# VH-VL binders against q9m1h8: the designs that were tried, part 4

Target 1, 233 residues: q9m1h8
Amino acid sequence: MEETMAEEGCCENVESTFDDGTNCISKTEDTGGIESKRFYLARTTAFEMLRDRGYEVNEAELSLTLSEFRSVFGEKPELERLRICVPLRSDPKKKILVVFMGTEPITVKSVRALHIQISNNVGLHAMILVLQSKMNHFAQKALTTFPFTVETFPIEDLLVNITKHIQQPKIEILNKEEKEQLLRKHALEDKQLPYLQEKDSFVRYYGLKKKQVVKITYSKEPVGDFVTYRCII

## First folded at step 1 (VH-VL)

Design Fa24 (framework fv_fiztasovimab)
Fold by ESMFold2-Fast, scan of step 1:
Formats: structure tokens, sequence, C-alpha cells
Structure Fa24 (fold): chain C 233 residues (1-233), chain A 121 residues (1-121), chain B 110 residues (1-110)
């Protein structure tokens, strides 16, 4: 979980500017702590996840370095500033909001405050809460009062992008017609469609739901594209 | 002191729609969930549903298909409609404020006086 | 139907202790806070106990609540004539995603 070293070259006859006084490697101190690194990793993974789910994500956010993150958000990032709100590529009027929660227990009061904070957010169709503490049952209940699906992720689940540690498959959710055609084909060939459990990490990453059928395309050298289908149970 | 004042039609015929309104006085309407509970004659309490001041609702699954709730934040009011009533909907209907202490629990701390609804042919 | 079960009645004489049980399941009392409501004849319910054993301002200390496993209990010590009322327990039910109330107990002061 060690942070990557910033790629930095040594001085090649680079003279110091105004009062800096440096004549070789930049005199940049790392003021960032482990907390800012955790938020950086979780936020980066969240952006990657949203991109993979079909949301419009700015490339600058995906390529942001830890040093740049710390320059923008500081050593102790303000939670509200970390929020992500991006539109769906296929329907820009539909937006998703990612909210970073603090370390204090999440209660019904916390959820009620969130309702107030987003009451004027037009086009919100989904929300993700990134958790640093447990939610009590009443807080879980309160999430059902939102007019859209609210997903939760422990921040630990977002410190590493699971798709970077497996084959990078292309995931496509079959529409009603495609699903119907596939099921008829399997019935004719006397085949059973394989399944994936709702609790699987990759099912959660893509936000897949029970009864959906997904087409998974793997690209492997030297074989090329390999296609499989899975039903979520 | 927060007070809930409720009103609506008391006598209904089968198949009609029950409509009740609850108004909040003496306190903040914003930031609270507002609920409806009913009590048939000689029976216990049954939760109908709740609505947040923003309009988000959560309802008893057994009643969900017939229940509609709404808010009017400009008047600090919330309303309940129950469609296709039958004799089984005869009850006293209460509105209530849902509250929490330090966010760790959730309870109904302020209740309206109740509205008697009778469904008869 | 996951209704919490209470005895239909309980009685005592002034000054005695009366206990009312409330039985549920793992999906309601077993996992969540218990609340108690007092309903005087012809009136709306009033919150009597919250968070298993806490009293709102104005509720005398002779009322106490407890919870163990999937059951809860309300105790009324030093019973008085004005305690004659219906008492309801309540808890959130995970399977219904909503609160459920007990069947109610009528307390009579002899």
Amino acid sequence: as target 1 above (233 residues)
Amino acid sequence: QVQLQQWGAGLLKPSETLSLTCAVYGGSFSGYYWGWIRQPPGKGLEWIGEIYHSGSTNSNPSLKSRVTMSVDTSKNQFSLKVSSVTAADTAVYFCARESTIFGVDYYMDVWGKGTTVTVSS
Amino acid sequence: QSVLTQPPSASGTPGQRVSISCSGSSSNIGSNYVYWYQQLPGTAPKLLIFSNNQRPSGVPDRFSGSKSGTSASLAISGLRSEDEADYYCAAWDDSLSGPVFGTGTKVTVL
C-alpha cells in the first residue's frame, strides 16, 4: 500500500529561480500524510469505477498525481470538496454523486443532513457513500428514503482498483432483447448459463444487480478476444 | 412547543380515497421525517409510512400499493392518501414527527391528536 | 406478519410493580433499539421509553425498560391510578424495512 515515488530527475544545470535557491533537485517537501494518500487512492478508484460504469469522467481527474492532489486538497482534505458529481454518458441529465463520509459513526442524523445538502441537486439519479465508519441500522433504513439507489463502500474497498489486478475485461449488460435471445439459444443447445454472486468484488465494482446478464469480453495474447456470459444471482 | 394539527374526511364509502393532512406549528419542518400511524377500533398500532421534508417516502409494504404521501414545504404540511378503501381501513389515523437523539436511534416524539376515519356503505 | 407479541393485559394495586413483556425476533428486537409508547384512554400515544432504556424529559423514573436477546420488558414501579393505559413496544424490522408495533398491553390499576 506504499505510495509510488514521484518520477523526478536530477538537476542538469538548472539554476534556482527568484528566492528558491535550489540548483539541482527541487526543494519540495512532502507535507502530505497517510490520510491524504488514502483519500487520493479512494477518489481515484471511484473515478475509474464511474468511468467503467459509463459516466463522463474528466481525464485530468484520472491522471491526477498524489502531489497534485495534495496541492489542491491539502494534507487534511475537506470532505465536501472531495465529492464527485458526474453525468451518465448516455444520458447527461442523469448524474451520480459520490460522498466521502467522516470517521464518526454514520447515523440517521447524518443521512438526514445529507438529504438537506442535496435537496437542490437537479438530475441526481444515484449516490455512492464512501465510509470510514459503520452505519447503524437506522442509518441503513434512512438510505431507502432517497428516490434512487444509494450504494456504500468501505473506503478500504477503494484503496485498490481490483480491475487492475485481473484481466481487464469489457463488461456489457445485456438489454431485454439480447438477454431473451441468449437464453433461447442456451435452451436450444441444452446449456446452463454460468453465474456470478452479487457479493463478488467485481460485481460490486460495476454495480451489477441480481437477474442481470452480462457479456464479458477478455482480450488475451495470443488468443485474442474471448467472450463469456454470466447471470448475477 | 411543536404541535401537529391534523384534519381530513372522516366518513367514507368503500372504494373511495382517504385524504388526510397534517400541519406543523411551533417548530422546524425541515430536517425531519414525518410519519403516519393508524389504529383500528380496539386494535393496536400499525405504521403506514414516512416522508422526508424533501418528498422522499418509505411505506409499509402491506399498504404501499394504495398509499401516497406528499409534502408542502411552503405550508409546513404533509398529507396521506389511501386509495380503494374498505371497512378494514376504518381506524384512527395519527401523524407524528420522527426524531433521533445524537443520531443513534429513531422514535416518534410528537403525535397529532388523531383523525377518526369510518368506512361504511 | 412480524408483529411484536405482548400479553393482552396486566394489573396491580397502587404501589406494586408491574412488568410487561415484548417478544420479537432477530430481525427486529434482536438487532434494533426498542421503544415504548403509553396511550391513555382516548388520546394519542406518547413516547415513554426510547433506545431500550432511556426516558424522555417528564417521564418519572418508576418507568424503566430493558432488552435481552429478542425480548424486551417495561417495568412500572410504584404503580399509580394514572398509569392505567395501553402500552405498546416498537422496533425497526429488518425484513419489512420499517417499524413494527407490539400487540399492546392494557394495564389496569385495581
Scores: ipSAE 0.000, ipTM 0.400, lowest interface PAE 18.8, mean pLDDT 79

Design Fa3 (framework fv_fiztasovimab)
Fold by ESMFold2-Fast, scan of step 1:
Structure Fa3 (fold): chain C 233 residues (1-233), chain A 120 residues (1-120), chain B 110 residues (1-110)
Amino acid sequence: as target 1 above (233 residues)
Amino acid sequence: QVQLQQWGAGLLKPSETLSLTCAVYGGSFSGYYWGWIRQPPGKGLEWIGEIYHSGSTNSNPSLKSRVTMSVDTSKNQFSLKVSSVTAADTAVYFCARDLYYGSGSYFDYWGKGTTVTVSS
Amino acid sequence: QSVLTQPPSASGTPGQRVSISCSGSSSNIGSNYVYWYQQLPGTAPKLLIFSNNQRPSGVPDRFSGSKSGTSASLAISGLRSEDEADYYCAAWDDSLSGPVFGTGTKVTVL
């Protein structure tokens, strides 16, 4: 199969000093190659993230190539078709939905439309919105009207999977008994449990929540494993 | 609850164009794909195609040259046309709401079906 | 031929378990979620199972689905006379960019 450099050819024709207000706003509306690549990368990262959070993800989605993605979704994918809905492996009646939002501003009306669209989605326990535009304060607050947690990710945050670039540690969320045991041990040793903030990229990737205590295992070859604990704040 | 009401020509002659319409009640029309499935007498289900509320279509390659789909968002309706019909197009035709999430497409609400007979 | 293969018939007596197989390929079941539809005589199909093993509201738990590789299975436990129907598996097919249905299985309650 002959490889083509269509994307490189497109970039080579772009004048870096070209100043046209209309081109600045409308860039290349019909450059489906760039748009489909962004959705491909973000969706692939979303599947990897959901797999790492314990959801049942189809292995074929994780190995999908850009050319295969374009064969299925086209050069200008329909946003509804990009949605991901997968069950939690440990409790199959709990599902997560990933919704890819358009470039138009997200308002309270947009959130109400989502309520209507998901009204018959039985077992939905969590939702992720992939954003290409800013949400106003009222739209952000309206996300609290869902009976489950709704996370948001700017699409740029999903174009690269941070776990692929550096070795990520093994993450285990402690249950109530394990958490209480650890806290008692730390109190007896006159120690404070270290923290991680909710806004940390690592915490966001794994969907960790305030007050959870996580066991983090780092593997070092040939030295062995190093274990630490963190409370999410 | 969502209800799909369908209607159209029941009896056709060979070479005529089949025309069916489906109207959506009790739920949102926007944000969904709407599909057509048919079932010849005594046989299984065959997917015909789907249309998004914006008018974007996707159809079964074996039928693509003869199939046209359209939407009327002001009436919450979508329609199917099949040109140059033959006896092989005799079937019960169903409209359905098409839920496409990620790697899946499935039909959660179905119309009751319209029987189409092609005979001379 | 990108249709999913099912046995043409399956039978059981009231209270028994009946299982229906569905065989596909890497481009459909192997890569995508499996769905099951129940069609009672003279009626439209009804969604019975989605995303391999999930039940819509109102579908009793005696219906269960599973998937392994390029094959899927529907199990009906505690078989009842009202379960006498045609059952169809379905999956998205990457080569067609559309859904494909199984050949269908007629379940008879003896």
Scores: ipSAE 0.005, ipTM 0.422, lowest interface PAE 14.2, mean pLDDT 80

Design Fa30 (framework fv_fiztasovimab)
Fold by ESMFold2-Fast, scan of step 1:
Structure Fa30 (fold): chain C 233 residues (1-233), chain A 120 residues (1-120), chain B 110 residues (1-110)
Amino acid sequence: as target 1 above (233 residues)
Amino acid sequence: QVQLQQWGAGLLKPSETLSLTCAVYGGSFSGYYWGWIRQPPGKGLEWIGEIYHSGSTNSNPSLKSRVTMSVDTSKNQFSLKVSSVTAADTAVYFCAREVYFDWSYGMDVWGKGTTVTVSS
Amino acid sequence: QSVLTQPPSASGTPGQRVSISCSGSSSNIGSNYVYWYQQLPGTAPKLLIFSNNQRPSGVPDRFSGSKSGTSASLAISGLRSEDEADYYCAAWDDSLSGPVFGTGTKVTVL
């Protein structure tokens, strides 16, 4: 109801006159101001997430304002221009690609088109798809045809950085030797290693996989750093 | 070229558990769904189920209560168990790889089959 | 068990065209892609057609597939003696959340 009343209140005399006064047109932006803000928030969160996962992210991207984003991409951003491709800091030969998908349902054909689009991208080690629509069962299975891990995030999950208002911990994935040493030490001390579930927002944010062990370091003033370990289940 | 080698029990009595294993050679085990299909004498093909290398399974609803599938990624093997067998479980059992094409998926590599007979 | 209906047999002479029908429902062929498998005597099935009408590498173009509504068809042109086999259609079934196969068609070359 408020929406209907607002539309009537937003009718412009000039537009009504141009239409021979037969239609009342709601006053709206020509471009999607809400759409550009949505992509801005999701892309900023994606860069923050990649930085936190150890990828080399340009500081300018992390400090970009909404106004600056709109100046570069417009109020209706082109999806392909939103893509992010950055190298891993520890191994610049390994890159991750973030692809923003449209509102059309994602099918096996969509996944196959993506294979073709990335065929010339040398060094691609991982991919993230930002979704605005449902992915059918076959499309989900088709993601297994990529030679690397493909993660998916509904765009809604990237509109707010869940770590932004919590003290940011340092995350380190233990290698096989470090993991074995820790597990032996815990077994000798009759200690159980705490768990984090794969569906956990924290686990998804850092792209952690089942059976990985992570070292989490919290900075706690004035007592200094606090270290904990978690196994992904 | 990818090849599937399969083996298992062969001759069973009613109420026993069928156990079959399939080993993958000449290609990657990871990143694929691995399936089981059976063919009773004089009948068509019946899908039993599929398993991903992570251990995630999907199976035929008519068989789900009796079917257990597992993977051993260190050996590039996957296995099928069917409990409480009856004469209706007599069939040739095939393992297969499921792959995605442009528009769909299909079973592009098949094991040569294991004949299973259930008789007293 | 099979839920897609095929004729039990089809026959032709060398060089002729043979067509095999496959009938399903809205939950399988009507909403999903069709694939076809060839089973030579004493062997495992082999993927012959995927995505309604596409051929894997190594399958000759004399094999073709089509789909209309809840039905599909496999055509074999230039029939050869080595084409004597059982042919099965298959499609995902939304109500069963898994693939279903056809009853099979034995092709005989006279």
Scores: ipSAE 0.000, ipTM 0.416, lowest interface PAE 15.3, mean pLDDT 80

Design Fa6 (framework fv_fiztasovimab)
Fold by ESMFold2-Fast, scan of step 1:
Order: sequence, then structure tokens, then C-alpha cells
Structure Fa6 (fold): chain C 233 residues (1-233), chain A 120 residues (1-120), chain B 110 residues (1-110)
Amino acid sequence: as target 1 above (233 residues)
Amino acid sequence: QVQLQQWGAGLLKPSETLSLTCAVYGGSFSGYYWGWIRQPPGKGLEWIGEIYHSGSTNSNPSLKSRVTMSVDTSKNQFSLKVSSVTAADTAVYFCARVYDILTGYYFDYWGKGTTVTVSS
Amino acid sequence: QSVLTQPPSASGTPGQRVSISCSGSSSNIGSNYVYWYQQLPGTAPKLLIFSNNQRPSGVPDRFSGSKSGTSASLAISGLRSEDEADYYCAAWDDSLSGPVFGTGTKVTVL
């Protein structure tokens, strides 16, 4: 799981030929479509995000190469086939759906179509829309009609996994009782919790919400585990 | 790459319980749904149901009252039981890997099939 | 039981083009992707076409799929003797919350 986008940006030297460059051969040349590469990168990052959020993700999806992706989905992948639906490891009855949207503007009609498509899905508790176009204010408002949280990500935000260069911490969202207990303890010690902004890439990657307090555990050498807390604002 | 091997008792009397097992080799067991499909002699394909590696199941409503599926993640195996069998349950039973994307649903790898005959 | 309707048989001579229709409703083909499976005599079905018109690795380009409204079609160009098999369409059905198969078509190479 190294840097997929950086790796795909690297190329080997063109193999020499006897024909003054007209019949050059490049074994690293990407002859496929730009669109399939974008979907491949975004879908891989989405699986990595879901794994990191505690969802059950198959290792085969995380290790899929661009060539393998194109063999399965083709050069012009069908959007509905790109969808991801996986359960939480801690509660398999709770599922998340990732929907890849097209390049056409997203309207209330687009959102209503999604309602119809998911109406029979049992256990859906969250949804992510991967956007290639702007969502107007009416469509944004229509997202609130779902009985669960719907997040949106411009596809550009999923072309690189932001955690690949950051030590992977263990993330735990505190429940109401744990949060209140921690806040009382900090008040007694004249301490304040550090903040993370809701628009922060880290916050969006893990799907954290305003007023949540998260416990972050780092495996730190030579000290061992290091624990810190953050309040989302 | 992925290979499914299946086995189980092929000859049953009416009222007995059918038991079949499928083992997965050459690929990851976790993170997939695993399904069962049957085919009566000279007839088409009928979906029985599916199980996620965590044990969550979904099955054909017409068979739901008689069908039990289970999973053994430590052995990369999943199993099907059909209770109170009749001659109508005579079929070749296939296990398969499920690719499930809500509005899309297909079987990308299949076991070779187990012939089940129900007769007195 | 199958709910998608296919012709029971289709036939052709080597090199001919053969088409197999698959008819459904708005709750299955009309709303969802269509898949095709090939079943050679005495073997398990094999995925032949996914997502209406895509081919898995190893499936020749002689096989193609299409979908229009509540119907789908599988075309086999340059028919060969080894194409003699049963072919099944399939789709998710929103009303049943499960996959449904077609009635199957036996292709004979004359």
C-alpha cells in the first residue's frame, strides 16, 4: 500500500529501437484511459479510508493494481459497479455505501434517484458520495433527508491517501460518559483539549463530527504508546 | 486464482437435513459474501442465499425457513444446511464468491458443484 | 425459480452471429446491471459478461452484451463449436432484494 499516485507518476526510460524513434517501445507507458485511472485511485483510497474507520475490507481490494482494475471494470467503468458496500467490524449489521457520481451536475433528482436505489438495502447506516461535479444548494439540502449521515468528497480529494505519510494512529471516539469524565478531569487540572477543525483533512478522512472527542494512540519509540485527545470544532 | 472446493452428503431421504461445505483457496476469505446456488436436473439456476465472513446472512424468501448458513473463518470455510428435504430439493448445489455492490450482484468464482439426490 | 425470460434455444453454424435476448421488468433489468453466465455441459457456470457489457479477463471479444430499458442481449460473433452451452442472464431484483436468473438458453452449433 505505498503511494499509489506517486508510483503511477514514475516511469522507466523508453527502450531503444533501431528505427530513429518512430517505433519506440515503452513498457511503462500507460496506454489506458485517464478516467479509469482516476476511479482506480479514488476507489483504492476509499477502501483504505473505510478500513481505517473500522469497516471490513478485503485485502484483495487494497492490493489491486491498475491493470487488474482495468481487467475487472474496463477502460470506462460503469459507475454503479464501482460502488462499495461494507459492514463495520464491530457491528456487522451496520453498513456503509460509497457511491461514485458522474460528471453531470448533481441535483435534487439525482439525490431522489439514490433514495430509490437504496430503499431496500438493510443495515445501511452511512453513505459517502464521490463527486466529479458541483452539488447545488437544493441537492445539498436533500442529503439531509437520508436517515443516516451522508458525506461528500470531491474525487480529487481521494486521488492520494493523506495517511500514507503520517504514522497510523489508533482512533477511538469517546462516548458521552467517557467524554464527560475526561472533560471533568481536565477541568480539575486546569487543562483544555487541543482542537481539530471539521474541515481538516484528517477529520474528514476519519469521518469525525463537531463536538466529538477522539482518543488518538500513537505507537511511539522508545516510549511505547502515546495517547492524546482532540475535540472537533 | 481463487478456487472453491465443495463437499457433503449427496444421497438423502425425505425429511433429512442436507449439509454442504465449501472451502476457499488461493484468495482472501474475509471481506467477501459467499453464496449458494442450485440447479435441478434439466432446469435453470436458483439462488439460495449468501453469508458474509462475519456470519450475517441473506437468503431466498422461498427457502428462508429451511436454510441455515454458517462460516468458519479460521478454516476459510462456509456451510449450507437445508432442513426437511423433499424430492424438490434434488439438484446440483454450487458455492460461489459474491460481488455485492447494492444494485449490482454477481458470482465471479464458482465451485464445481455437488450432486444432491433426495429419494426413499 | 427464474424470473427473467430467455428463448429456450438458439442455433447457428460456425462463423455465424447468434443473439440471445433476456427480458425483465423495471425492478430488475430496468434498474440494475445485467450479468451473463456460460455453462458448458457438465460444468459450473462461468461469468461471461458483467455490468451489462464488460468482459472478464480471458473472455474473447466475440462475446458482447447490451441493455436497453427492461431488456438485455448477449451476442456471440464468429460462433465456434466450443460455444455450445447454456447461457443465463441475471440481475438484482429490487422487489425480491436478491439476484434473479433468466430461464436459460441452450446454444447449439450445427
Scores: ipSAE 0.000, ipTM 0.405, lowest interface PAE 17.5, mean pLDDT 80

Design Fb14 (framework fv_fiztasovimab)
Fold by ESMFold2-Fast, scan of step 1:
Structure Fb14 (fold): chain C 233 residues (1-233), chain A 119 residues (1-119), chain B 110 residues (1-110)
Amino acid sequence: as target 1 above (233 residues)
Amino acid sequence: QVQLQQWGAGLLKPSETLSLTCAVYGGSFSDYYWGWIRQPPGKGLEWIGEIDYSGSTNSNPSLKSRVTMSVDTSKNQFSLKVSSVTAADTAVYFCARSDYYYEYGMDVWGKGTTVTVSS
Amino acid sequence: QSVLTQPPSASGTPGQRVSISCSGSSSNIGSNYVYWYQQLPGTAPKLLIFRDNQRPSGVPDRFSGSKSGTSASLAISGLRSEDEADYYCATWDDSLNAYVFGTGTKVTVL
């Protein structure tokens, strides 16, 4: 019972997912060619996600084919070579690191090793761990010792880009003044701001954090643009 | 300057529960791990375990079944209980601050509490 | 069983250099930082060396640490009578998932 029982299975009523020929990869057994395809899909989705979050990603990485990926990384890619480190477009001094973890259990020692490995990485302001195994309780707590946000994604969650299966809205995180103004308006109108849960796939994809308020703009012909607001809980 | 003050019962009979407390003064509580180390008379140091401000523990596997650690964040205190004591638990018990993030090791120690288990 | 082995004793005369070895394995010294603690008679241990070879503020430069493979070493140059103490190496052990101390070395100044 390394994993403490958490609230699970409660989410939005409708989620667009389908079998697009990846059933064999969604299974637990990945070897040789299946393993490399799994890493290819997850890494491609990670790049797309980072691009959508405002990071500067190389277009060549987004257009890489499975065959080209295998030519570069082989059928059993070295995890260290899969890592992604890219800067924010708005502030190139701020970088995010994506680390692909192996199938071994992730322990406090694993997290301490990451601290040592990244200690000389200047400008790192966020990190994502792509997991192939469960993280025990102590390892989860140890992630809080980083001076920036560390997110985790089971590799299965990155095998398909969920935003490709629904219309992608424009998202904007409200600044302090905008958030205060909106909350005052809602209070005056005796209106509650709708919520999105942290574990929601949309929230996780865009890396939204508790207590942030986001402006979501949908574009739909012939109606045009419409705007909604959500508070992350 | 950070100071650790420790206290607890010094004399125990076999089968009783050892209970020790350590209080943190003059520094941050939530940014560190807080640990316990013991030293039997004339012997070396043995790590018992550590706890953080959230109550997350990590303990020596050889002692894990008998050891319980807890925190009281309102008082900046952490405690150790060792159940079913025997003469082998006779030792000086130290509390210490540890920091694995910057890898400074155990840089602040309490003065020690002598615990004797006798029939 | 102790997983970090130190010689039980070491000795020298004032002004000499004394070296204390600490032998481990790939799961401890080979993969993690090594620490050294000094314990004067009747006192709590004091951190002497961290990150294999770094000194905390207040520790004289006569004390130095080093690490090679699965072994570490503490050197005390210009030995003084106040250096009489027990010295312990320590590190994390990946296989035990625990912090481990060495067997300890008693340093005597002749």
Scores: ipSAE 0.000, ipTM 0.433, lowest interface PAE 14.2, mean pLDDT 81

Design Fb19 (framework fv_fiztasovimab)
Fold by ESMFold2-Fast, scan of step 1:
Structure Fb19 (fold): chain C 233 residues (1-233), chain A 119 residues (1-119), chain B 110 residues (1-110)
Amino acid sequence: as target 1 above (233 residues)
Amino acid sequence: QVQLQQWGAGLLKPSETLSLTCAVYGGSFSDYYWGWIRQPPGKGLEWIGEIDYSGSTNSNPSLKSRVTMSVDTSKNQFSLKVSSVTAADTAVYFCAKDYWEGTYYFDYWGKGTTVTVSS
Amino acid sequence: QSVLTQPPSASGTPGQRVSISCSGSSSNIGSNYVYWYQQLPGTAPKLLIFRDNQRPSGVPDRFSGSKSGTSASLAISGLRSEDEADYYCATWDDSLNAYVFGTGTKVTVL
């Protein structure tokens, strides 16, 4: 058995290339224009997401047009040049890195290369991998060796900013003290917090984690604000 | 070719902290993960954890609360500390090179250090 | 608690083929690569097989590994007196979030 075939032997996850098949794009001559548009949309959504999570984002990046993007990055952007590294507004010593992955299968070797690349990046607090191929079990396990949370997003999930297409409620993550106070109040009233699933699109967009409690405020004028709380499960 | 030399305190009393060090000769220290495995007398092997040159660790959840690993890149050394030891921590402790080139396996092992915890 | 079960012993005469089974579950062998280690009396373990069926440089081809579903097997063909040792299978366990070793098999050459 060949090295690649042995590696692909995992039942639940298989390694594949992003553009495998002719599902939407059938002509190779269109690849460059489609590729740059795809990266433009995903990168723009990533910046908007990071802004909404409280990171300091350059306004120029949020207002960049497709034509301007192509002038800077070309029709076939270099993946390393697409990377985003921005500090948290409340604590500029904490940074997040967004890495755009290629169409090659993501392996343990790929993850180890990331460890080496970021070893000198002082203040890195979180990382997001934008995927163009599926990760196998081994690569997923390797992500747990980072000293911070590493999230993954299929690039398809970033082609549209879900918050732009419907009226979104205000979402606030409760800190430890606020969470404990709320849970104590609910316990005294013999009540339990409603749940919101980890796989939910908004949970993923805001990077919420299991056991966090969020305050959700819906604005309904003239009736006023409606407030609810959810525990992430 | 990689050679691992290990040392540390062999005799401990209950409640003390176990401290072991492993030095790497040959090979590239920064290119691999470095792990610890133990073997109690007459029993099988138990994985303790692993660390890389940047200080990134992954440890067995059953031991995580008592285990601390560290690296000294200037000396190509890595170390294991296990706090609040009991007789159950009596074992031969091995350091090993963990290979990350698409697999998780230990291809070179130190000779082992016998640790005895007795009152 | 052992999650990978091996027979405690196996034996053969010189030249025979000996097989050692390793039984797990979907959270370990069923979803991850299997590794095999040989431990000669009084020595550190040595890697025999990695990635289910691959041999490191220096390991004789009479050692072979295989995997089917949630079980793995180590085969030793042309058994020799030097093969008298303890053998351990190993893999990652998704549920335990840990690298786990089998219960071990002592191979005796008669």
Scores: ipSAE 0.000, ipTM 0.403, lowest interface PAE 16.2, mean pLDDT 80

Design Fb25 (framework fv_fiztasovimab)
Fold by ESMFold2-Fast, scan of step 1:
Structure Fb25 (fold): chain C 233 residues (1-233), chain A 120 residues (1-120), chain B 110 residues (1-110)
Amino acid sequence: as target 1 above (233 residues)
Amino acid sequence: QVQLQQWGAGLLKPSETLSLTCAVYGGSFSDYYWGWIRQPPGKGLEWIGEIDYSGSTNSNPSLKSRVTMSVDTSKNQFSLKVSSVTAADTAVYFCARDQYYEIYSGMDVWGKGTTVTVSS
Amino acid sequence: QSVLTQPPSASGTPGQRVSISCSGSSSNIGSNYVYWYQQLPGTAPKLLIFRDNQRPSGVPDRFSGSKSGTSASLAISGLRSEDEADYYCATWDDSLNAYVFGTGTKVTVL
């Protein structure tokens, strides 16, 4: 004890009953604080994304601050409590579930556990998995056993809302008749419309699918609406 | 531009262990699955398996008992071992890159191949 | 044996259209994306078509893919001597939980 060592470990001081390791406590808090902030940011972006996709989202969730989030969920949130389940505005019988996955690798066993966990959730028509770990191909393939579309997002993709640096546009998916009317009016085939790639971050954000034609309306009150069309490829 | 460089001993006797390594240059290692495919002389392609940066593997059920794959993330390398080889393991072995969040293999970058001959 | 069946050979003259079929089942082609690979003699395979009908950058538009039910097809229009190669279809098989390649087709330019 009286010999000067080259370096001292502060975290062991806390666990060994020494009350002089303020720096160790700070480092532990920083690690926990970073993870709770990641969940806060990802969950907030998920709610904004679901609102933009036409789901009924409580405005209180969209305005939640990091401090309020931590007071509700703590510094180490329980993953099951982070889940989001909201109905589609146009059809309240159809719900989407957002599941936050842990850092453990996602396996076929994990997917089977999800089937059991959601068995009491009537009306699910879509699911999103927020990933903190790599998903093996067996697990990825097992997602096709759900009777609805399951999307996955690495948590890193949800830490920032990619639409925040532009005006929120109005997105409308054209039905078959509307698409045919557009093509007739402009003498265009689907191939001739401006394209957005399926892998594009904008396409993933709005959950758009191949072959859909979308009308995007940007609003600026004095100037009026600016309209553009895109075909997803 | 991404390149795969592969190497390993090519001449084996029955019952020995095949060992091959593939190194990734010029691109991200952690955003992809890394796979092995083989081709016996005059025959078609056979998928052996794949591994990601964390060491998570999927392998062909017909080969699973003999196949071991590993990664060295510090060198952006992955390796294949096939134990108890027989003449049926004589093939050109390829390493390849597969998309991480694709359900199905879309192998867009391939190594040049390593010829492995198993003979008495 | 391979679960995806291709004709062993196909041939054409320069400028013609050649089609290569790939036949599978509901557990593979019927449920999953199809991929096509081109293998020139003595070289590694090259991805030619992904997700049934998409082309990677650098693949000429004379190569096209299609899928109907449990079968897929690769078409080569404007056939050129440089297209002499082996062509393989590939997909995921749900029953095997494995990627599977077709039996391969040797294309000869007469």
Scores: ipSAE 0.000, ipTM 0.421, lowest interface PAE 14.5, mean pLDDT 79

